# Miniprotein binders against q6w4x9r395to579: the designs that were tried, part 9

Target 1, 185 residues: q6w4x9r395to579
Amino acid sequence: GHCSLEGGSFVTTFDARPYRFHGTCTYILLQSPQLPEDGALMAVYDKSGVSHSETSLVAVVYLSRQDKIVISQDEVVTNNGEAKWLPYKTRNITVFRQTSTHLQMATSFGLELVVQLRPIFQAYVTVGPQFRGQTRGLCGNFNGDTTDDFTTSMGIAEGTASLFVDSWRAGNCPAALERETDPCS

## First folded at step 3 (miniprotein)

Design B19
Fold by ESMFold2-Fast, scan of step 3:
Structure B19 (fold): chain B 185 residues (1-185), chain A 92 residues (1-92)
Amino acid sequence: as target 1 above (185 residues)
Amino acid sequence: GDYEEWLYRAIELFLRAWELWKEAREAAENGDFEKARELLREASELTKEAARLATEALEHATTEEQRERAELLLKYIAVFQELIAELQAEIL
């Protein structure tokens, strides 16, 4: 299955459902029992330079009990807060420069991440068939049915992206819905 | 090659439509629904042309990466067309 985060604020789920992202927070992209050590892939979104209402991907994070690997739009790669020179290898994860503009995180457990650094920061997530029906987060549930791709963290299938996106917030920031309804700028 | 020409032109029109949609949102927020409708109509026309050019790029793609990029742009355009329709419905 393939999930993409492109154009600053667009997401396509593993079941190929596209939607646009409006929030500025850290969000759970992918969580699955197939990821070792309680692993999760997360995406950090912040305001774009053009408009307060526009959002863009600024970093991708792989978090487990052993590792916190951060790949940022500034081309900095850290693990557990320490900057790493590429190629960087752990027991199950290798981060390396695939092209002059792309980094790849390859894993032994069926997850691959490709990050485009320039001209626009973007991410592409690929998972093996063992993940089918066993994923949660912004990338959807990977069950072959697009009608329930907006399944919230509470297990409810939503018809709109905004409730879905807000349910997968992680970190200390306001919900996208709350921000959209605030008339005080 | 032809693929690059069609793809780049499609991206340019898509981004131009996006700027028009932002202007339409601002016009609608200011109560100028006539201006918002006109801007959304222009954005819709640009997205139709962008989709046509992206489809041409897809048909002439020679590598898997080229096909994936064109397919992804078409998905973005489809989502954007939904956003245009949503705002048009709000200001009907």
Scores: ipSAE 0.000, ipTM 0.120, lowest interface PAE 16.7, mean pLDDT 74
Fold by OpenDDE base, second read of step 4:
Structure B19 (fold): chain B 185 residues (1-185), chain A 92 residues (1-92)
Amino acid sequence: as target 1 above (185 residues)
Amino acid sequence: GDYEEWLYRAIELFLRAWELWKEAREAAENGDFEKARELLREASELTKEAARLATEALEHATTEEQRERAELLLKYIAVFQELIAELQAEIL
């Protein structure tokens, strides 16, 4: 399954359902029992302009009981708050620079992350087949059905993205807005 | 120049090896260990070649920046080789 965070406010789920939102919070992208040590992948959004529609991805975070790996738009990689030199390898996670504009996080448990640093900070999440039907978060449930991708953290299927996205907030943040936005903003 | 040629070729092979490794993992996850082993073999060969090319790049470096980039690539390759080895060990 492939999930993408593009254009600052666009998401394509593992089931290939596209949607958009505007929020300035940390959201759970991927939660699954297939991730070891209660692992979860999260996305940090912030304001990129004055208007509410000017939001963008600013960091990606992998959080587990043992690691907190942050890849931010300033190209700094940290684990548990400590800056790490690339390539960086833990027991089952490796972060390295793929290209001048791309960082990659590789894992031994079927999760891959590619982060495009420029010109727009974007993220691409890939999970193995063992994750089918076992994922939760903004990236959806990876079950081949696009109609139920907007399943909230409480297991309720929503018709719109706003409530869905809000349910996956990792902290106390303002509510997400579902607004039509120029893909270039 | 000569440096860029070696470096970019090394990067190309490295990235190809990476894709093969991902495919190998997927195959292994699906229980197709034979395919996984084959893919890892190919990945390993490409990685070795990438290392060779990166070394050539290093030898052709004329600036400190070029040298550092080549060395960095070699470090990436080394880390990746470990990942290949780990997966190979898991599916033996």
Scores: ipSAE 0.016, ipTM 0.271, lowest interface PAE 6.2, mean pLDDT 88

Design B2
Fold by ESMFold2-Fast, scan of step 3:
Structure B2 (fold): chain B 185 residues (1-185), chain A 92 residues (1-92)
Amino acid sequence: as target 1 above (185 residues)
Amino acid sequence: GDYEEWLKRAEELFERAIELWKEAVEAAENGDFEKARYLLFEAARLTVEAALLAREALEHATTEEQRERALELLKRIAEFQAEIAKLQAEIL
């Protein structure tokens, strides 16, 4: 399955459902039992992207118990807070400059990530067939049905993107909206 | 030797990537951009794996001829990755 994060704040899920949102937090793109060591793929959005009046992707993060790999729009790759020269290899993950404008993170566990650095910071996520029906997050549930692609972190299928997106917040939310309490997550 | 094994595996993956690229071009010409995007992504993934294997071959090279062969493969892979990126941009 393929999921894309394009053109600032456009997302296409693994079941090919397109949507757009406005948000300035870190969001969970993909969680799955298929990811080792409690792994998760996350996206960081901010207002200071290419479209100044809108939100845009500024970094992609792969987080597990072993690794915190951050690929930034500034073309910096870090793992556990330390800058890495490319190609960068761990036991199961390799980050490599695929072209002058693209980085790739290849894994041994069926997850591939391509990041376009220029002209617009964008991300493309591919997962193998073992992930079917086993994904959750902004990229959807990969079950072949687009009508439930907006399933929130609480397991509720929503008709619109806004509640869906808000349910997948992972942190780093600025005080753009006043709120006394966070939703459950 | 180990060099030949790494290089052969790199060449096999690169050849497979080229085959997927040709299918992607055909899909794009037919207006099937979803299929073209998928095939381009898979081609790109295989080129990364091929490059890693070619780098491994380079590290195990013991002669100048072996080093030149591995470096030439890496150059071909890099040029091909530029062609993948070009088509990806065109079918946005």
Scores: ipSAE 0.000, ipTM 0.119, lowest interface PAE 17.9, mean pLDDT 75

Design B20
Fold by OpenDDE base, second read of step 4:
Structure B20 (fold): chain B 185 residues (1-185), chain A 92 residues (1-92)
Amino acid sequence: as target 1 above (185 residues)
Amino acid sequence: GDYEEWLERALELFRRAFELWYEAVEAAENGDFEKARELLREASELTKEAARLATEALEHATTEEQREIAEFLLKLIAWFQERIAYLQAEIL
């Protein structure tokens, strides 16, 4: 399954459902029992302009009981707050530079992350087949059914992205704004 | 040094293999299984070469950290090989 965070406010789920939102919070992208040590992948959004529609991804965070790996738009990779040189290895995770503009986080447990640093900070999440039907978060549930991708953290399927996205906030932040999906954005 | 050169080359091939895998997945999702199979074959070859290079890196490691990184890369490569094989089998 492939989940993408593009264009500052665009998300495509593992089931290939596209949607758009504007929020300035940290959100759970991926939570799964298949992630070791209660691992979760999160996305940090912030304002990129003056309007409510001007939001962008600014960091991706992998958090577990052992690690807090942050990949930020300024190309700094940290683990538990400490800057790390690349390639960086910890237990079953390796972070390395893929290209001049891309970083990659590779894992031994079926999670892969590619982060595009420039010109737009974007992220691409890939999970192995063992994750099918066992994912939750903004990337959806990876069950081949797009109609239930907007399942909230409480297990309720929503018809719109707004409540869905808000349910996956990792902190106390303002509510997200939903906009119609624009394939050209 | 020697270690860095081998490791960098290994990582480069591994990265490229991953990219091919992504493309293969997309091709398969679009029903272009012929393209997918070709991409996976290429990915497999690159992965094998990456393993060789990573092994060389391991042999040239002079610090424990270097050794650990190289060993971990080998484990990732092995895992990825299985991943490739799985997809290959799925689209036969």
Scores: ipSAE 0.012, ipTM 0.242, lowest interface PAE 8.3, mean pLDDT 87
Fold by ESMFold2-Fast, scan of step 3:
Structure B20 (fold): chain B 185 residues (1-185), chain A 92 residues (1-92)
Amino acid sequence: as target 1 above (185 residues)
Amino acid sequence: GDYEEWLERALELFRRAFELWYEAVEAAENGDFEKARELLREASELTKEAARLATEALEHATTEEQREIAEFLLKLIAWFQERIAYLQAEIL
């Protein structure tokens, strides 16, 4: 399945439901028992430069018990607060520059992330068939039915994006995430 | 203008085109095909102007990196224009 975060504030779920995102903190994109070590993929949104009422993607985070990999719009990659030069490889994850404008995070567990750095910061999430019906978060539940793609963290299917988005807010906002990361000096 | 000026103008129009496209998708899903057609027309016009501005950015690029970024933006705009055209065809 594919999930995309495009145009600064637009999300398309694994079941191909598009919606517009209005939020300024960290949100859970993907949780699944298929992710090792309690892994989760998260997205950080902040206010856009053009309009303070608009929000845009500024970083993508993969968090597990072992790793906190942050890929930010300023092209800095960190793991557990330490800046990493590409290609960067752990036991199960490799982050590398796929093209001059794209980074890729490849994993051994069926998750792939492609981040477009320029001209607009965007993210594309691909999951293998083992994730079908076993995903939660902003990317939806990957069950082949778009009518329940807005399932909240409490398991309630909503008819509108706003309540759905708010339910997946994580405890960190961009300012907190920025303070925790150690960007290249 | 310099490369940065043209690129930023192109990006602003491209982002606005995405907003209009999304509003058109919502209008079409609600059965308001007249509104959807008008929004897609506006989005299409914005993408044409964005492509013109991105081409100006490409012409004013002084580094390989700037050239690559402008070229990639033109590809994104072209792909998005196809996406708009597809929806326009479906709702006619």
Scores: ipSAE 0.034, ipTM 0.452, lowest interface PAE 7.1, mean pLDDT 78

Design B3
Fold by ESMFold2-Fast, scan of step 3:
Structure B3 (fold): chain B 185 residues (1-185), chain A 92 residues (1-92)
Amino acid sequence: as target 1 above (185 residues)
Amino acid sequence: GDYEEWLKRAEELFERAIELWKEAVEAAENGDFELARYLLEWASELTKIAARLATEALEHATTEEQRERALELLKRIAEFQAEIAKLQAEIL
C-alpha cells in the first residue's frame, strides 16, 4: 500500500482516499503492531510561507524505543538528536540519497519512506502486505474500504477530516514558533 | 464495484488542480512568480494523484463505457500536465 503527503497539505491514504488539512503540529501518520519496538511514523507540519491559511510538511519522524530518526526539509537527518551523514545504517533501517532531490529510508520490516526535498518537501510511504488492516493514523487503516479511513485515535469513524486529523496529534508538538501576527478573518 | 468511487475521487482532485492552475495564472499575471511556481508545483502533484486514482478506476472497470471514461480522464489529466509544464517553463 501507498500513502502520500503532497502539495504542502494533501494526504492520500493507503486506500487512496484524498483529503486536505490545516495543522501546525506533529501527527501520527502510521502506527501498527507490525512496526518493531513500538514504532510509529510521524509528520511535522508548520505554516507555509505562501499564505496564512496553508500549512506544509517540514519533517518526517520515525520513532521507536531505540531510534528517533528525523528527516527535515533542510536536508538534515538526525537520529536521537545527532546529525548523521548519508548513507546512515542501523540494524534494521538505512537512510540514503536515492536521487539528488530524494532521500529514502528503507527498513527490514516492510516500511519504506521516500521524501522529496526540492522544490516542495513531500513524503511517500510504502508498506508491505503484512500491514493490511493493521495500520492506524493519518494514512488510514489499509483495509480496502475508504468509508472508514477517517477513524480517530478513539476508534470512531468520522465523515469529515477535521476531527480525524485532530485525534492524531502527537503529545509533543514542536516548540511553538507561533505568535500569529496576522489573524485570518 | 469501487469504480465509481475511484473515478469520482480522481475527478475531484483534477478539478482542484485546475483551480490551483487558475490561481497560478493570476499570480503570474500580477508578477508574483514565487507564488505562481508554488501553486503550479502543487497543481502538478495533484494531477499525479488524480492519475493514480484514475488508473485504479480503470483497473476496476467492468464495462467498456467505464473503461472509456477512465481513459478519457487520464488523457485530459496528461494534456493538463503538459499545460502546467508549459507555464512552469515560461516563469522560470
Scores: ipSAE 0.000, ipTM 0.110, lowest interface PAE 18.3, mean pLDDT 74

Design B4
Fold by ESMFold2-Fast, scan of step 3:
Structure B4 (fold): chain B 185 residues (1-185), chain A 92 residues (1-92)
Amino acid sequence: as target 1 above (185 residues)
Amino acid sequence: GDYEEWLKRAEELFERAIELWKEAVEAAENGDFERARELLELASILTKFAAELATYALEHATTEEQRERALELLKRIAEFQAEIAKLQAEIL
């Protein structure tokens, strides 16, 4: 399954449900019992700049009992607060520069992350078939049914993105703003 | 500078999407429809990003030649999206 964080504030879930939000927090992107050592993938959003009130992705975090790998828009990679030179390898995870503008985090447990650094900081998450029906977070539940893709951290299926997004906040920060520019295309 | 950056990134993503689509065709020909569907989904995602970046290139075009190049890329991406949809329908 594929999940994407694009254009600063757009998300497409593993079941291909697109949505947008405006928030300034760390959000749980993916949790699953398939991730070792209580692992979770998280996304950090902040204001994109002073010219607009838009928010954008500024970092992606992989957190487990042993590792806190942070990949930031500034092209800095840290683990447990220490800067790492690429390629960086642990027992199950390798972070490396795939192209001049892309970093990749490859794992032995069926998770792959590709981060676009320029021109816009974006992330792409790929999970293997073993994750089917066993994911939770902003990327959805990967069960092949889009009607429950907005399942909150409390297990409630919501009809709106803002309540869904707010339920997956990992930090103490403001509620996300749902702003529609006319979703009819 | 900005136009060339956006256009180059769009071209790279589109090229990768075409590679994935070719792999999907091979998987389908070998009867591996599950793999073909996964590859087509990824190709679809990359073509959406390529279209977005090509649109940014178009918005930053300062010459008619730059505008034409971005529009031609957008046309090719749209035609390719139709090919992805066609194969997805065939293997459903």
Scores: ipSAE 0.000, ipTM 0.089, lowest interface PAE 20.7, mean pLDDT 72

Design B5
Fold by ESMFold2-Fast, scan of step 3:
Structure B5 (fold): chain B 185 residues (1-185), chain A 92 residues (1-92)
Amino acid sequence: as target 1 above (185 residues)
Amino acid sequence: GDYEEWLYRAIELFLRAWELWKEAREAAENGDFEKARRLLIEASWLTLEAAYLAEEALEHATTEEQRERALELLKRIAEFQAEIAKLQAEIL
């Protein structure tokens, strides 16, 4: 399965459902029992440097009990707060420069992340077939049915993206739903 | 010696990954993006294993020639990983 975070604020789920949201927070992109050490992939969104009203992807985070790997739009890669030179390797994860404008995080557990640095920061997530029906988060549940792709952190299928996105918020920040009704709050 | 065993294993996985990438490109050209994605995930994983084995070869290198050969292989693997990511991005 593949999930993409493109054009700053557009997301396409593993079941190919596209949506857009306006939010400035860290969101859970992917959680799965297939990820070791309680691993999770997260996406950080902030206000766009181009438009005050737009939000854009600014960093992708892989968090587990052992690692906190952050890949930011500033082309900085850190693990547990320490900057790393590429290629950077752990037992199960390798982060390396694919091209002058792309970084890849390759794993032994069926998760692949490609990050485009320029001209726009974007992320592409691929997961192996073992993840089918075993994912939760902004990338959807990967069950072949798009009608339940907006399944919240509480297990409720929503018809709209705003409640879905807000339920996957992982930081101390204003809810995306609040920004839809009051963009300054 | 140990160096040769690590190096040859790395090369074998690298070549297997290359074959999978070629199959993935062909699948993508035929519109079979599900097969292409599966093959690229396998190819990416094989290049990760190849890189680990090549670094093990580098650590066990006892001559400058052996060290240079392992470094060249690591460079080729990194360049190939770039081709895998490019195709992954293209088919998304």
Scores: ipSAE 0.000, ipTM 0.153, lowest interface PAE 16.1, mean pLDDT 76

Design B6
Fold by ESMFold2-Fast, scan of step 3:
Structure B6 (fold): chain B 185 residues (1-185), chain A 92 residues (1-92)
Amino acid sequence: as target 1 above (185 residues)
Amino acid sequence: GDYEEWLERALELFRRAFELWYEAVEAAENGDFEKARYLLFEAARLTVEAALLAREALEHATTEEQRERALELLKRIAEFQAEIAKLQAEIL
């Protein structure tokens, strides 16, 4: 299955449900028991340079007990706060430049990430069949049914993208985002 | 039983999230905002996972007492997520 973060504010889930993203925070993109050492893939969004109402992807983070790999739109790759020269390899993860405009993070555990750096920062997530029905986060639950793709962090299927997105916040949020979100979510 | 296994896993991640939040408070008080942001990010992630595990405990609850305990844990996790978000806003 594949999930994509494109055009700064559009997400297509593993079950091919498209929606628009209107947040300026760090969000859980993918969590699964199939990821080793409590691993999670996260997406960092910020406001666009043109409109305060638009959001854009600025970094993708893979976080586990051992690693915090950050790939940012400025083409810097860090692990645990230290900049790394590419290709960069750990026991289970390799980050390398696929083309002049694309980086790839390949793993031994069935997760692959491709990041487009230019002209627009975008991300493409591929997971193996072992992840089917075992994913949660912004990329959906990968169960072949789009009607429950908006399952919140509390395990509730929502009808709206805003409550779904807000439930997967995982980090720093501007004060304005907190006031604009559902106070009960 | 299944309920106790899910509940204990949820409590362990909740406890770990609290420890990371405490370290983040200390880092922020020392002016190390990059470290504080890192720790709060991890604490938030663990609360999301803890909530999912608490939800599983709720689904496997066989008594009213078990159901109530899982619901109380979900409420406490949500309250703690608000505290994490508050500190994140303060150190922007």
Scores: ipSAE 0.000, ipTM 0.090, lowest interface PAE 24.6, mean pLDDT 75

Design B7
Fold by ESMFold2-Fast, scan of step 3:
Structure B7 (fold): chain B 185 residues (1-185), chain A 92 residues (1-92)
Amino acid sequence: as target 1 above (185 residues)
Amino acid sequence: GDYEEWLYRAIELFLRAWELWKEAREAAENGDFEKARYLLFEAARLTVEAALLAREALEHATTEEQRERALELLKRIAEFQAEIAKLQAEIL
């Protein structure tokens, strides 16, 4: 299955349900028992444009018990806070430059991530069939049924108020400061 | 060569500054403006050092690709410095 984070704030789930995301936090995209060492794939969103309600993807994070791999819109790759030169290889993960505008994270456990750096930072997640019905997070449950995957609406940013979206926050949100800096108030 | 050493050091300081900036935003959200100002000051200082190291990398670049990487890093550092300055102004 395929999940995509495109246009700065649009998400298409593994069951092909599109929705627009808004919020300025780290969110769990994918968590599954198929990921080793309690692994999770996460997305970091921050403010974009002239309104505080506009948000865009700024980084993708793979977190496990041993690794915290961050791929940033600034084209910097880190693991556990240390900058890494590409290609970067661990036992089960390789991060490399696929093209002048794309990075790829390949794994031995059926997860693949492709990140577009320019002109807009975007991410594409591919998982093998072993993940079917065993995923949770913003990319959906991968059960082949779109009717039970979301409480968010299609194509418009209502996601920050929904229980589904809010349940996947990873707890590093400077919400009060962001409200005070609203340029449209 | 020298290019890789300067560029790697620049990236290290840039990432450290980013971490401090995130801590500063959280401190400001919690009303701890003294801590936020201190962390933003340190973040700004690290971005100045990162920019100097990135300029050194640019001067030691021997290929067009190396030059482009150093210039892109300088652009990102400058954009980040503007964000630090904005938050500093807001918490005065």
Scores: ipSAE 0.000, ipTM 0.076, lowest interface PAE 24.4, mean pLDDT 73

Design B8
Fold by ESMFold2-Fast, scan of step 3:
Structure B8 (fold): chain B 185 residues (1-185), chain A 92 residues (1-92)
Amino acid sequence: as target 1 above (185 residues)
Amino acid sequence: GDYEEWLKRAEELFERAIELWKEAVEAAENGDFEKARRLLIEASWLTLEAAYLAEEALEHATTEEQRLRAYELLIRIWEFQREIAKLQAEIL
């Protein structure tokens, strides 16, 4: 299954349902019992530097009991607040530069993240078959349910998207954003 | 008028990106991974430009039919971006 965060503020779920939202918070992108150590993938959105979006993706975070890996639009990778040189390896996770414009986070547990740094910061999430029907968050439930009415689904998805997105806000926002991006230190 | 101009420009760049991707697939099948990587980078840049133009078309859409057409194009562009990323991961 594939989920994407593209064009600033567009999301396509694992079930290929596209939607757009406007928000400036940290959101849970993916939670699953298939992720070790209570792991979760999160997305940080802030005011957009792109003319076609009100808000845009500024960082992707993988959080577990042991690790807080942050990949930022400024091309900085940190774990638990400490900057890391690439390639960066842990027991189950490797972050490396795939191309001049792309970073990849590969894992041993069926999650893969590709981040495009330029010309616009965006992310692509791939999960293995073991995640089917076992995901929750902005990327959807990965249950194989697709809509037969594109117009109805887009209308309902947009009307539902703001409540759906708000339901996946991290409880410590904006504190999490302040801790990661505080310029005053 | 603006909607149609933005949409047409998006479609033209997307078609060019698809042509480059087809060349990249052929290069990868022939074992020329260096050429494939260069072509995929170029296809990715054109795809993002097409996405920006399609988003402009969506912003200037005044009818539900126009919004649907712009969304349909964006879905195809996003799916294509995923295919580029997938091939890049495979040939690394």
Scores: ipSAE 0.000, ipTM 0.140, lowest interface PAE 17.0, mean pLDDT 73
Fold by OpenDDE base, second read of step 4:
Structure B8 (fold): chain B 185 residues (1-185), chain A 92 residues (1-92)
Amino acid sequence: as target 1 above (185 residues)
Amino acid sequence: GDYEEWLKRAEELFERAIELWKEAVEAAENGDFEKARRLLIEASWLTLEAAYLAEEALEHATTEEQRLRAYELLIRIWEFQREIAKLQAEIL
């Protein structure tokens, strides 16, 4: 399954459902029992302009009981809050420079993350087949059905993205604005 | 010296990673994607370790020639990492 965060405010779920939202919070992208040690992948959005519609991804965070890895445009920060020299390796996670503009987080448990640093900060999440039907968050539930991708953290399927996205906030933040997009956006 | 030791170790790990890659490709061609995935994961780890060692070699380089050799290896490693990622994306 492939989930993408592109263009500052566009998300394509594992089930290939595209949507758009404008929020300035940290959101859970991916939770799954397949992630060890209660692991979760999160996305940090912030304002990129003066209007409410000018929001963009500014960081991706992997958090578990053992690891905290923050990938931003300028640095990779780990548990101790210090920027790390790449490649950075833990027990089952490695962060390394893929290209001049791309970082990759590779894992031993079927999660892959590619982050484009420039010109736009974007993220691409890949999960193995073992994750099918066992994911939750902004990337959806990876069950092959796009109609239920907007399932909230409470297990309620929403018809629009706003309540869905808001349900996956990791903190107290303003409500997100939404616009459902077509595949060509 | 220290440079040669680090570089040699880096090359050895990289070579092992390449072998695992070959096995992964073969597995994938045979439809054994699970095996391929496991092999690629292992290959990626070895490649990363190779990169670490190559960087150590670079830090211990005392001549421009040594620096160049270390960089050449690093470049090869980086390119290989991209290939691993590419294949991983195809079979996941």
Scores: ipSAE 0.000, ipTM 0.199, lowest interface PAE 10.5, mean pLDDT 88

